# Ledger of designs, part 111: miniprotein binders against b1l550

Target 1, 279 residues: b1l550
Amino acid sequence: MRLPEELLERARDIHSEAPSHRIKLDRVGSFGLKVPVEFKGFLLLAEADVWVSLPEGRRGVDLSRQVEAIYELSNPPKDPFSLCREAAISLLEKLNYADSSGVSIRFDAPLQDGESLKYYGVEISSIASDEIINKIRVEILGMTACPCTAELIRAYKSSEIAATHTQRSLGILEVSTKAEHPDPDKLASIIERAMSSPLRTYTKRPDEGGLVIRSLSNARLAEDVVREMIHLFLEEFGHLPEDTHILAAVRSMESVHMHDIYAERSFSLDEIRKEISSH

## First folded at step 13 (miniprotein)

Design g13
Fold by ESMFold2-Fast, scan of step 13:
Structure g13 (fold): chain B 279 residues (1-279), chain A 86 residues (1-86)
Amino acid sequence: as target 1 above (279 residues)
Amino acid sequence: SEWVKIRIRFEGSPEEVRKAFEELKEFARELRKKYGLTVLFYLENGVARIFVKGPREAVEEFLRRVLERLEELGIRYEVEVEVLRS
């Protein structure tokens, strides 16, 4: 049952009231919204967060207008990049008090894996203020093999066959740019190519043996993987604006330790080019 | 104080758009600090777009600067004005 509209004339507008404390908030919004997206021919269920800045003199945001902004743009389902960008712009235009807005969309992206599919994590954002900043984070698991233990076992057995511990490693590439979002499939490819070997959804024993041998023949430290990811990123995406910011990271879930190994590097394109050219 | 929203669209070479945006962004930052003006600059399918909202006087001051610059460059533009009632 709907309440009589006459009540709206007497009800306080809570959101427009002064807050208990005059403090600006950076991000206020609706988080964990389910939205359909179209990605590379697939219809996927994504999760979205939408937010705006809230000035010090206003008690609350209009949450219904935030949800309306993204849902109007999500029917019919469209690509998550256009949805992210258009919703961020729409939020800034519709919510008068906001001086910035943002949208993040997260989903598991399908990637062809032989005759099956595997999945990698994607989070994209668009933040609108005086310009639009596009951000993308790609996470995909791969395999690494320890070169140190391989050398010790080789010496012990006097053999050319590399034997060492292998483990799952999570590769991460995060890019913030004023240009279009980089293609997440290309970012995932960079991560996998930097690893000792990719992981698969399904293998039979001969294929599994081949994957392990590939990993053992391409043993890499987490530090090696991060450096290779940066090198491959510059080859593919070195054309992006100089103020583009990148995070490259690897978390190796070490099979011989109770703890993980982590390596990362953050940089702008301007910064890394100067570093490489000077050394 | 009356609040307004204005949308400006124009087409130009990438270099012309970049130069116009660079200069106008500096001016927009000054007006934001002084009057609380919000200005968003972006490109959409090769078309330059400027969205501006805030107090009418500040918006009009910014719009005047934008139009003067676009006219100086010989660029054709379109302006859409939306007035907010209190």
Scores: ipSAE 0.563, ipTM 0.857, lowest interface PAE 1.8, mean pLDDT 86

Design g14
Fold by ESMFold2-Fast, scan of step 13:
Structure g14 (fold): chain B 279 residues (1-279), chain A 87 residues (1-87)
Amino acid sequence: as target 1 above (279 residues)
Amino acid sequence: SEWVKIRIRFEGSPEEVRKAFEELKEFARELRKKYGLTVLFYLEPDGVARIFVKGPREAVEEFLRRVLERLEELGIRYEVEVEVLRS
């Protein structure tokens, strides 16, 4: 049903009115929008949030212009990084009362896994104010094996490869930078290489045995994985601006405990480089 | 209102480019506040600086004039492209 357009002549413009309280809001927008994106040859359904700042003197945001900003740029589907950045700029163009804008896009990214695919989580954002800050968060599952239990079993049996408990661990890399978004496949690769072994979508028994042996031969604490992730990140992305901020984290779903183990480190490139060189 | 896109390629080392960009950005932030403009600054990975400014035509034109003047004062070699859009 469509109401008569003549009503627009009589209706108050609510969003341009003064609010009941003169308080600035940091983020006002349209959240949970479904948008198609093109990612490395795949057409994916992503979820997007778009927002702007709202000044203390204005009651509301023009929500139709927010949706217009991202949908105009998403047809035809394009890469989510360009979409994110360009939509954030477009929001400032369309909404002249806003002094900042942001766009966040979330999807599951396909990754080649032998003859099949596996998936990892990606969330990217671009926040535009007096400059653009690009953020990306990558999450992927891998396997860890406990070195402490392995050492006890080796002492007990004197075997070259000791039995130990293994578990799924979630690796997380988040990067905030004034440069372009880092390639999420490279971030996912860093996480997987830091683990005792990667996980597979499916395996036949010989391949499954190989993953188990790899994991057991490469036992790592969550703390070890975080340190290795940072080391590998610096090798791949040490060229980013020195004020680039990184979060590296691991959540290990311990098979012998009712609780998880968590380890993290946040840092800027400038900070970590000085720390490493100080010893 | 008017939306102007300014693209500046500085010629120099990464450190020189970053310094020039930061100096220009601080100058432009002063103009943004003075004229009540919406201004966005972005330094591309290849060292190209981008400035997007939106507001009343006269204020945007004055902003552009002052930014171009400041570029001459920075003492670094540069190339500049300006695109004017009307919304």
Scores: ipSAE 0.012, ipTM 0.422, lowest interface PAE 8.1, mean pLDDT 83

Design g15
Fold by ESMFold2-Fast, scan of step 13:
Structure g15 (fold): chain B 279 residues (1-279), chain A 88 residues (1-88)
Amino acid sequence: as target 1 above (279 residues)
Amino acid sequence: SEWVKIRIRFEGSPEEVRKAFEELKEFARELREEYGLTVLFYLERDGKVARIFVKGPREAVEEFLRRVLERLEELGIRYEVEVEVLRS
């Protein structure tokens, strides 16, 4: 239903009015938009958030310009990194009052797993203010095995491979950089290699037995996994700018407890290199 | 009041562009604070192209542009400028 034109002539322009309180807002926008993206040969349905800063003297944001910005750039579908960056720039250019803009895109990324696929979580963002800051967060499940229980059982029975409890653990790598987004497949690979073993969507027989033996032979604490993720990250991405900020974390879903164990470390490349050099 | 959008582009080797870009960012940050402008710096084409986007009141943007162009000329950098005048 279309309302008569004369109603629009009488309506106040609410967004351009002064607010009740002169307070700047950091992020105002359209959140949870569905957008198609092309990722490594796949057409995926992603979720996008778009936002801008709102100055203290303006009541509201023109949301239609935000949706137009991402819609125009997402048709035809393109890679989510270019979409994220280009939309953030476009928002800052189109909305005159904004002094910053941002775009975040979330999707489940397919990863080859033998003859099948498995999936990991990706969230990317680009924030435009005085520079463009690119952020990526990758989350993937793996398996960890407890070395403490393994050692106790080995002492008890003196076996070649000690029994221990195993659990799913969620590995997390988040990178914030002025350079281009790191390849999420490489970040997922780093996480999986740091674990006792990766998880599989499908295993052929006797592959499941091999996976279990691998995990038991490579028992690791959550703390071990975080340190290994950092080590592997530095090998692959140590070339990024020194002010690149990284968060490495593991949440272990303990099979013998009612609670999880969590380990994390955040750092800049400059900080971690100084720390490693001093040890 | 008139508001203006300006886009500045310059190109070179990645090393030349990054060096000029880093020098200009701090200089432009001081100008942004002085004039209250929105200024965005970013790189394209594996660091071979630098872009500066500026928006704000005409007088402030013109003064910012003048000083940035003086700096680019001191650095021996060739540039392109696109000006868009906002009418609202």
Scores: ipSAE 0.418, ipTM 0.780, lowest interface PAE 2.5, mean pLDDT 85

Design g16
Fold by ESMFold2-Fast, scan of step 13:
Structure g16 (fold): chain B 279 residues (1-279), chain A 88 residues (1-88)
Amino acid sequence: as target 1 above (279 residues)
Amino acid sequence: SEWVKIRIRFEGSPEEVWKAFEELKEFARELRKKYGLTVLFYLEEEDGVARIFVKGPREAVEEFLRRVLERLEELGIRYEVEVEVLRS
């Protein structure tokens, strides 16, 4: 049902009123919006969050203008990076009272896996204040094998390929930069190459055996994986601005424990280069 | 008092654009601290095209605009300006 527009002339403008307490809010917006995006030839259903800052003297945000901003830009579907950037800019321009805006878009990205597809997690954001800060987080599962148990079993059995426990490990790379978003496929590749082996969507017995042997022959601690991810990241993305901030992390779902193992390192490109040059 | 939005679009070589942005960003930071000016600097997808979006109290916006236009003219950079006055 549609109410008469004449009611708008008589109703209070709640959003423009003074709040109960004069406190600035950093992020006010519409969260969990479903939006279509085009990613590397695929039409995907993504989830978006949209927000702006709210000054201390204003009671509320015009939510309808936030939703309009992202939906206007998402039809027809476009790549999530352009959508994220353009929507953040549009929000800051359309909402007069806001001194910052942001957009975050999450989806599962397809990755070619032989004749099939596998998927990894992507979250991108663009935050507009005095300039645009782009952030991307990539999460992908891989396999790790324990080198400590491998060495113990090798000593015990004198085998060429040691038996050891293997487990799924989640690799995480998060990049915050003033430059364009890094290619998430390249970030996913870095994570997989740092692991003992990648995971597959589908395997037959010979291929499965080969994957397990690869993992066992390339046993790595979570700490080893994080260091390798950082090394590979610097080879691929060392050209980014010096103030680019990176988080590299691994969560190993240990098959022999009731708990997980976690390793991480946060750094800026400036920090890590100085650290490496001091070695 | 009156609030104003200004959109500035300009074209130049990447090096000229980056240098202009760097100088203007420092000035914008001063005006943000003093007057609460909001200034966004960004590049368009089209190479060599840059934008500055400014909003805030007229006095602060005009002070920033004057400096921006002086700098762009000194560099011989071609620009376009759109002005929108906000009603209260």
Scores: ipSAE 0.387, ipTM 0.783, lowest interface PAE 3.1, mean pLDDT 85

Design g17
Fold by ESMFold2-Fast, scan of step 13:
Structure g17 (fold): chain B 279 residues (1-279), chain A 88 residues (1-88)
Amino acid sequence: as target 1 above (279 residues)
Amino acid sequence: SEWVKIRIRFEGSPEEVYKAFEELKEFARELRKKYGLTVLFYLEEEDGVARIFVKGPREAVEEFLRRVLERLEELGIRYEVEVEVLRS
């Protein structure tokens, strides 16, 4: 049931009123919206947040216009990158009091895995102010094997392939850039190639044995994985603008400990090139 | 309040387009600060399209538009421009 529209003429416009305190707010918006997106031939259900800045002299944001902006752009479903950019721009067009806007979209991305699919996490955003900053974060699980324990066991048993503990490790690459979003499949590939081995959705016993042997033959510390991720990132995406900012990280869920091991490095392309060239 | 969408297609090498975009962006930043406007700059790199969205008081927006069009003539690169005025 709807109340008569004539009531709007008699009601106060709460959002346009002065607030109790003249304080700017950085982000006011609609969070947790469900939107369809088209990603590499798949129709996926994604989760979106949309927001704008709110000036110190205005009490509230028109939330219905925020939802309208993203809904208009999501039908028919389009790629999440264009949706992010276009929605951020549309928010500034529809909400004339805002100095900035932003959109983030989260989904699980399918990746071909033999005869099945596996999934990795993607979060993208576009933040519009005097320019558009595009951000992408990719998280994917892989396997790492401990080289320290491998060396100890090799010395003990004199085996060519030493036994060691293996564990799931979460690889993380996050990129903030004025250029277009990097391809998340390429970021996921970089993470997996830096690991001792990728993880699979399912394996038969012979294939499982091969995966374990691969991991054991390519044992890597979390620190090794982060350095390799950075190296591979620079090979694939080193041509991005110099002020592009990257976070590379690994969280290793150690099978022999009650706690995790974590390694990370944040850098700009300008910063890392100067560092590498000094060696 | 008034706002204007400016779409500019630059014709040239990627290096020429990037240089023109950076010069225009810096110029627009000066105007934004001078007139207290909200200004968004975006480059669609793949086809050399720069988008400028500006909003604020009508008189300030009109002056911004006039100055930007004048600056485009000075850049020395070939371009096509489309302007859309939004009101509501």
Scores: ipSAE 0.031, ipTM 0.517, lowest interface PAE 7.3, mean pLDDT 83

Design g18
Fold by ESMFold2-Fast, scan of step 13:
Structure g18 (fold): chain B 279 residues (1-279), chain A 88 residues (1-88)
Amino acid sequence: as target 1 above (279 residues)
Amino acid sequence: SEWVKIRIRFEGSPEEVRKAFWELKEFARELRKKYGLTVLFYLEEEDGVARIFVKGPREAVEEFLRRVLERLEELGIRYEVEVEVLRS
C-alpha cells in the first residue's frame, strides 16, 4: 500500500526539528544489516552496522539514506574492506549534518585447513571524520599446553615428553590505523604461530596424536602467547604508521579450572618500539 | 546561513601524492579547527589519488577552499573540484 504523495506537503519533517534536549549523540544508525560480501573468492553473508554523529540541534537521523548508502555499494557484492571504507565516506558526504560516520562489518572468514576449511572471526570498521581510521579485529582458536604442570610431571616421571593439561585458547589481534586494513589471514597466521599448536577442522587419529605431541613440546603460558603475538606482529606490520594502535590478547579456557585465564597488552607502535629499545 | 560541500581530488605518482598529502594534512587540520568545518582527508595510495571533502557554512568553506587550492598550486599538484549546495 502506497500513501498519496500529497501528504508529504503537509507532514512535518520530524528529523530536522529541534530535539527536546540539546544533546549531541555520538553514534546513531542502522545496526544488524545483512550484507553479501566477496572475500578471497568466497561469497559470504556479513552483518553490518552503519552510523553517523547527530548534532545537538537536530532531532533525528535520516536512516533510509544510511541503508541506501551501504546497499548501493554492496550490489554486486564487493570485498568487505572497500565496502566498509566507501560506505563510511558516502555516509559522511550524504548526511549534511554529520561530523563523523562509521561502518562495521562482521563475518566468519574461511581459512584453508588441509583439504577442508576452518573459520576465524573478523570485524572490520572504517570511521570517517577529519581522516579515515580503519580498525580490524581477528579472533581465532588455538591450543595451549601448560609448561608449569609439564615441568612438574617431567620431574616426577623423567620422561622425554612431559604430560600436561591442554586447552583451547582464543587469540585476539585488534589493529586501529590510518593506513589500509591489515590482511586478516596474516593476523590469523600470527595468532596461530604464537600458540602451542593450531586447531584443525578434521584430523585422522595419527595426525591428532601429532598435534597433541606438538602442543606438549611447545608449552606456553597465555602471557607467553601474547608476547609472541606482539613480536610476530612487529615483524610483519612494523611498517605501519607509528600512531597505529594494537590490542593483543589471549583467553585460555583452562581445562583444570572452572574459569578462564586472560592476558592482554594494548600499545601504539611508537610506544612499543621505545619500550623494547630500553630493555 | 547557506551550507555547501566541496570535493577536491588531486592525483599524481603515488610518491608525489603521498608527500603532498602529508604536507597538506596539518595545514588542513589547522584550517578545519579555525573555521569549525567538517573535513575528510584521505589517500588512495595505490592509485596515486588523494581526496578532500569539506562541508559547512559557505563563507567558511570558500575560505578553506581558497587556501587549500593555493597550497596545492604552490606544490604543483593537479586537482579537480566539485561544489554542491546543501538544502539546509
Scores: ipSAE 0.113, ipTM 0.604, lowest interface PAE 6.0, mean pLDDT 83

Design g19
Fold by ESMFold2-Fast, scan of step 13:
Structure g19 (fold): chain B 279 residues (1-279), chain A 88 residues (1-88)
Amino acid sequence: as target 1 above (279 residues)
Amino acid sequence: SEWVKIRIRFEGSPEEVRKAFYELKEFARELRKKYGLTVLFYLEEEDGVARIFVKGPREAVEEFLRRVLERLEELGIRYEVEVEVLRS
C-alpha cells in the first residue's frame, strides 16, 4: 500500500527541525549501499558508505539526497575512484548545510593469474571539506618462509636450501593523500614482490614445487616484508606530496603457532625520507 | 548561501599543470580566510582539470570568483574555464 503524496504537505519536516540538543555530528549517512563499478574492464559489485557533517541546529540529514548523489553517478557504472571523488563533491552540492562529506567504496579487485584470476581487497575513500583527501587500502595474500627455522635446519645438516615452515601472510598498504588515489594494482604488486613468493589460484605439481623452492630460497620475517614494502613504495610513489601518510603492515598466519605475527609501520613521506637519509 | 563551481582545464605538461594548480590553490586559500568562505579544490591530473567549489555569502563568493579569474591570467599557462552557479 502506498500513502498519498498529499500527506507530504501536511507532515512535519522532521529533518529541518531544531534538535533536542545543539550538538554537531561529524558523520551522518547511508552505509552499506550496493553499487556497480567498472574497474579495469570488469563490472564489479561494490559496497559504499556515504556521509556528511550535520550542524548543531539541524535535527537530521536528508538521506534520500545522499542515495541520489551516489546512484546518479553510478549509472552507467564508472571507475570507483572517480565515483568516490565525484560523489563526495555531489553530497556537498546537494546538502548545502554540510561542511564536509565522505564516501568509501570497497570491492575485490581481479588480478590476472596465468590463465585464471585471483582477487585482492580494495577500500577507497574521498573526504571533502576545504580540500579532498583520498585514501586507499590494499590487502593481498602472499607466502612467507621462516628464516629462523631455516637456519636451525642448516645448522643441523649442511645444505644449500634449508627446510623451513611456510605460511600465508596478508600484506597491507594504506595511503592517504591530497593527490589522486594510487593505482591499486601497483600497490598489490609491491606487496607481492616484498613477500617470499606470491600465491597462485591454481598450480600443477612442477609449478607448485618451483614456487615452494622460490619461497624457501627467499625466506623473510614479517619485519623484512614490511621494510621491503616501504622501500618498493618509495621507488614507485616517492613523487606524492610530502604530507602523504602511509601504513605498511604484514600479518603472518604462522603455520607452527596458534597465533599470528604482525608487523607495521606508519609514516609520512617527509618523515621516512629524513629517517633513511640520516644513515 | 551561494555555491559556485569552477572548472579549469589547463593545457601543458603534467608538471606545468600541477604547478599552476598549486599556485592557484594557495592564492585561493588566502581568499578563503579573508572572506570566510568554504572552498574545495581538486585536481584530476591525468586530464589537466582543476575543480574549485566555493560556498558563502553572495558578495564574498563573487569577489572570490573575480580574484581567482584574475590570478588565473597571471599563471602564464593556457586554460579554459567554466563557471556554474548552483541554486540552493
Scores: ipSAE 0.012, ipTM 0.439, lowest interface PAE 8.3, mean pLDDT 83

Design g2
Fold by ESMFold2-Fast, scan of step 13:
Structure g2 (fold): chain B 279 residues (1-279), chain A 88 residues (1-88)
Amino acid sequence: as target 1 above (279 residues)
Amino acid sequence: SEWVKIRIRFEGSPEEVRKAFEELKEFARELRKKYGLTVLFYTEEEDGVARIFVKGPREAVEEFLRRVLERLEELGIRYEVEVEVLRS
């Protein structure tokens, strides 16, 4: 059923009214939208958030214009980077009272794993004002092995390959830049290479043994993994603008503790180069 | 627009199933490009299952489904297929 249009003429325009308190809001929007995207030859159903800033003198945001902005650009499906950037711009055009807009798109990225697929988490965003800032966050699980316990067992047994505890570790790289989004496959590769070994979707017994031996032979602290991720990032993406901001982190789900170990470093390219050059 | 969900289970050797997955994936890509459809394709290797989600104009989606079903017959591998149609 559709209500008569005459009712709309008599109803108050709530969104355009003055609010109870004259306070600016930074992000007001539609969250958890489902949007098709094309990613490296895969068509995926992604989850999107769209938002705008709201000035202190306006009570509400036109939610229908927000949904319109992203859905008009999602058919046919396009790469999530272009969709993110173009939708953020469209939000500002459609909602002229906003001084900034943003779009975030999340999906699980497929990654070839022998004859099967594994996956890593991707969240991208574009934030538009008078310029566009692009963010990407990649999360992937790997394996780490404790070098401290390995050294104790080695001393006890005088073995070259020492027994130690292993655990799943979540590696995180987040990049914020005025340039285009970095390739998430390359970010995932950096994270996996920094780990003691990658994880697999499934293994047969001989392959499982090989992964464990690899991990034990390449034992790393959470702190070691973060430093290696930063080193590898600079080798691959050191060409990005100097004001590019990076977060490198690892969360190790310690098999010998009831708690996790966490290590992180945030930095700009300008900051980290000055630090490294001083040593 | 309507969504069609296709679940295909292949029965055969791991080599036969991998070949079927690859041929079906390439075929779905061709149809996606030809008809301008949204197509999601993924596999569950351990169970021999391929899943396809397709969305677009009704005529194009119906043609996609027809051609996928024809291709399954051409693969020469034993399969079971389930189709769920959702209207938006």
Scores: ipSAE 0.000, ipTM 0.111, lowest interface PAE 19.7, mean pLDDT 82

Design g20
Fold by ESMFold2-Fast, scan of step 13:
Structure g20 (fold): chain B 279 residues (1-279), chain A 88 residues (1-88)
Amino acid sequence: as target 1 above (279 residues)
Amino acid sequence: SEWVKIRIRFEGSPEEVREAFRELKEFARELRKKYGLTVLFYLEEEDGVARIFVKGPREAVEEFLRRVLERLEELGIRYEVEVEVLRS
């Protein structure tokens, strides 16, 4: 049922009124919106959050204009990076009282895996104020094998390939930059190459055996994986602005413990280059 | 409030473009504080394009535009500029 337009003349404009308390709010918005996106030839269902700042003199945000901003740009579906950046800009154009805006978009990204697909997690954001900051977080599972137990088993029984425990480990790369979002497939590749082995969606027994042997022959501590991820990141993305900030992390779901092992490092490109160049 | 979009395309080496953008951004931050403006900067690196969005009282926005254009001439880099006014 649609109410008569003439009621708008009699109704108070609540959002434009002064609030009960003159307090600025940093982030007010529409969260959990379902948005279609086109990612590398796939049509995916993504989840989006959109927000703006609210000045101390204004009671509320026009939430319908926020939804309008992202939906106008999502039809037809477009790549999530351009959608994220352009929607953040559009929010500031549509909501003239706002001093900043932001958009985040989350989805599971398909990655070719032989004749099948596997998926990794992607979250991107663009935050617009006196500059635009683009952020991307990629999470993908891999396998790690413990070198400490491997060495102990080699000492116990001489063998070409020592037995050790293996487990699923979650690799994380997060990048915050004033440049465009880096390619998430390349970030996922860096994480997988840093692991003892990648994981597969589908394997036959011979392929599964090969995956295990590869992992056992390339045993790595969580600390080793983080360092390798940073090394590989610098090879691929060292051209980004020096104030680009990176988080590299691994959470290893240890098969021999009731708890996980976690290792991380946060750094700017300027910081890490100075550290590596020191003897 | 007046909302203005400024699109500037710099023509030069990537290093010259980054330096010009940095100088322009620092200058605009000073103007923003002086006039109480909201200013957004975006650099599209591959195309050498800087986008600036500025919001505030009409007189302050117009003064900002004048000062930014003067600064671009001072930088000595080749550029193209487009300005679009959005009234809300």
Scores: ipSAE 0.012, ipTM 0.455, lowest interface PAE 7.8, mean pLDDT 83

Design g21
Fold by ESMFold2-Fast, scan of step 13:
Structure g21 (fold): chain B 279 residues (1-279), chain A 88 residues (1-88)
Amino acid sequence: as target 1 above (279 residues)
Amino acid sequence: SEWVKIRIRFEGSPEEVFKAFLELKEFARELRKKYGLTVLFYLEEEDGVARIFVKGPREAVEEFLRRVLERLEELGIRYEVEVEVLRS
């Protein structure tokens, strides 16, 4: 049952009233919205958060305006980068009391994997105020092999195998920039190339053996993987603005331990280039 | 909603098959936009196979399928097609 529209004429405008306490809120919005996006020829169901800042003198945010902003731009579905940026701008246009807005969109990105698809995690955001800051986070699983155990096995004279333990490791690259979002497929490629080997959704036995041999021949510490990710990132994306901020991290799910190994480094392009150039 | 799975195998040189994949993918992308459908398109390159999964209202899905089959005839490359309809 729909209540008569005439009731709205008599109702107080709660959102525009003064709050109980004059405190500014940094993010107020609609979280967990389902939106379709078009990504490299795929139509995907993404999850979106939309938000604005709320000044100390205003009780609430117009939630319907927030939903309108993203849904107007999501039909027909468009690429998540344009949707993210345009929706953040639209929020500021529609909600004139806000001094900043943001949109975050999360989805699993398909990546061609021989005879099948594999997926990696993507989260992008655009934060609009006096400027637009674009952020992207890519997470993809790969394989690492322990060089320490490999050396022990190699030294073991009666061993019939030179082997080491292998495990799944999660690689993470996060980029925050005033330029356009970096291509997530290229970020995923950087992560996979830094690992001992990539993972596959489907592998036939001969290919599986080759993947294992590749991993064992390319044993890497979590620390090695992070350094290699940074090196490869600079080769591919060194052209981004100097104030671009990057997080490179890996979480190794150690097959011989009850716990994980973690390594990370945060830096700006300016900072890391000066560090590398000091040698 | 109705789901349709389309499996297409192209027969030809690697270059001919790759060109057919690109043309079919772009065509499916245009149809998806036109009819507002949920469409997954991916390639099994080693086998020369393209897979399309489409979901939406029955009439729109049927129109999509008809247009894809018509386009396959226009590509001028030999192909085999399998269609599976999943109703819900």
Scores: ipSAE 0.000, ipTM 0.096, lowest interface PAE 21.4, mean pLDDT 81

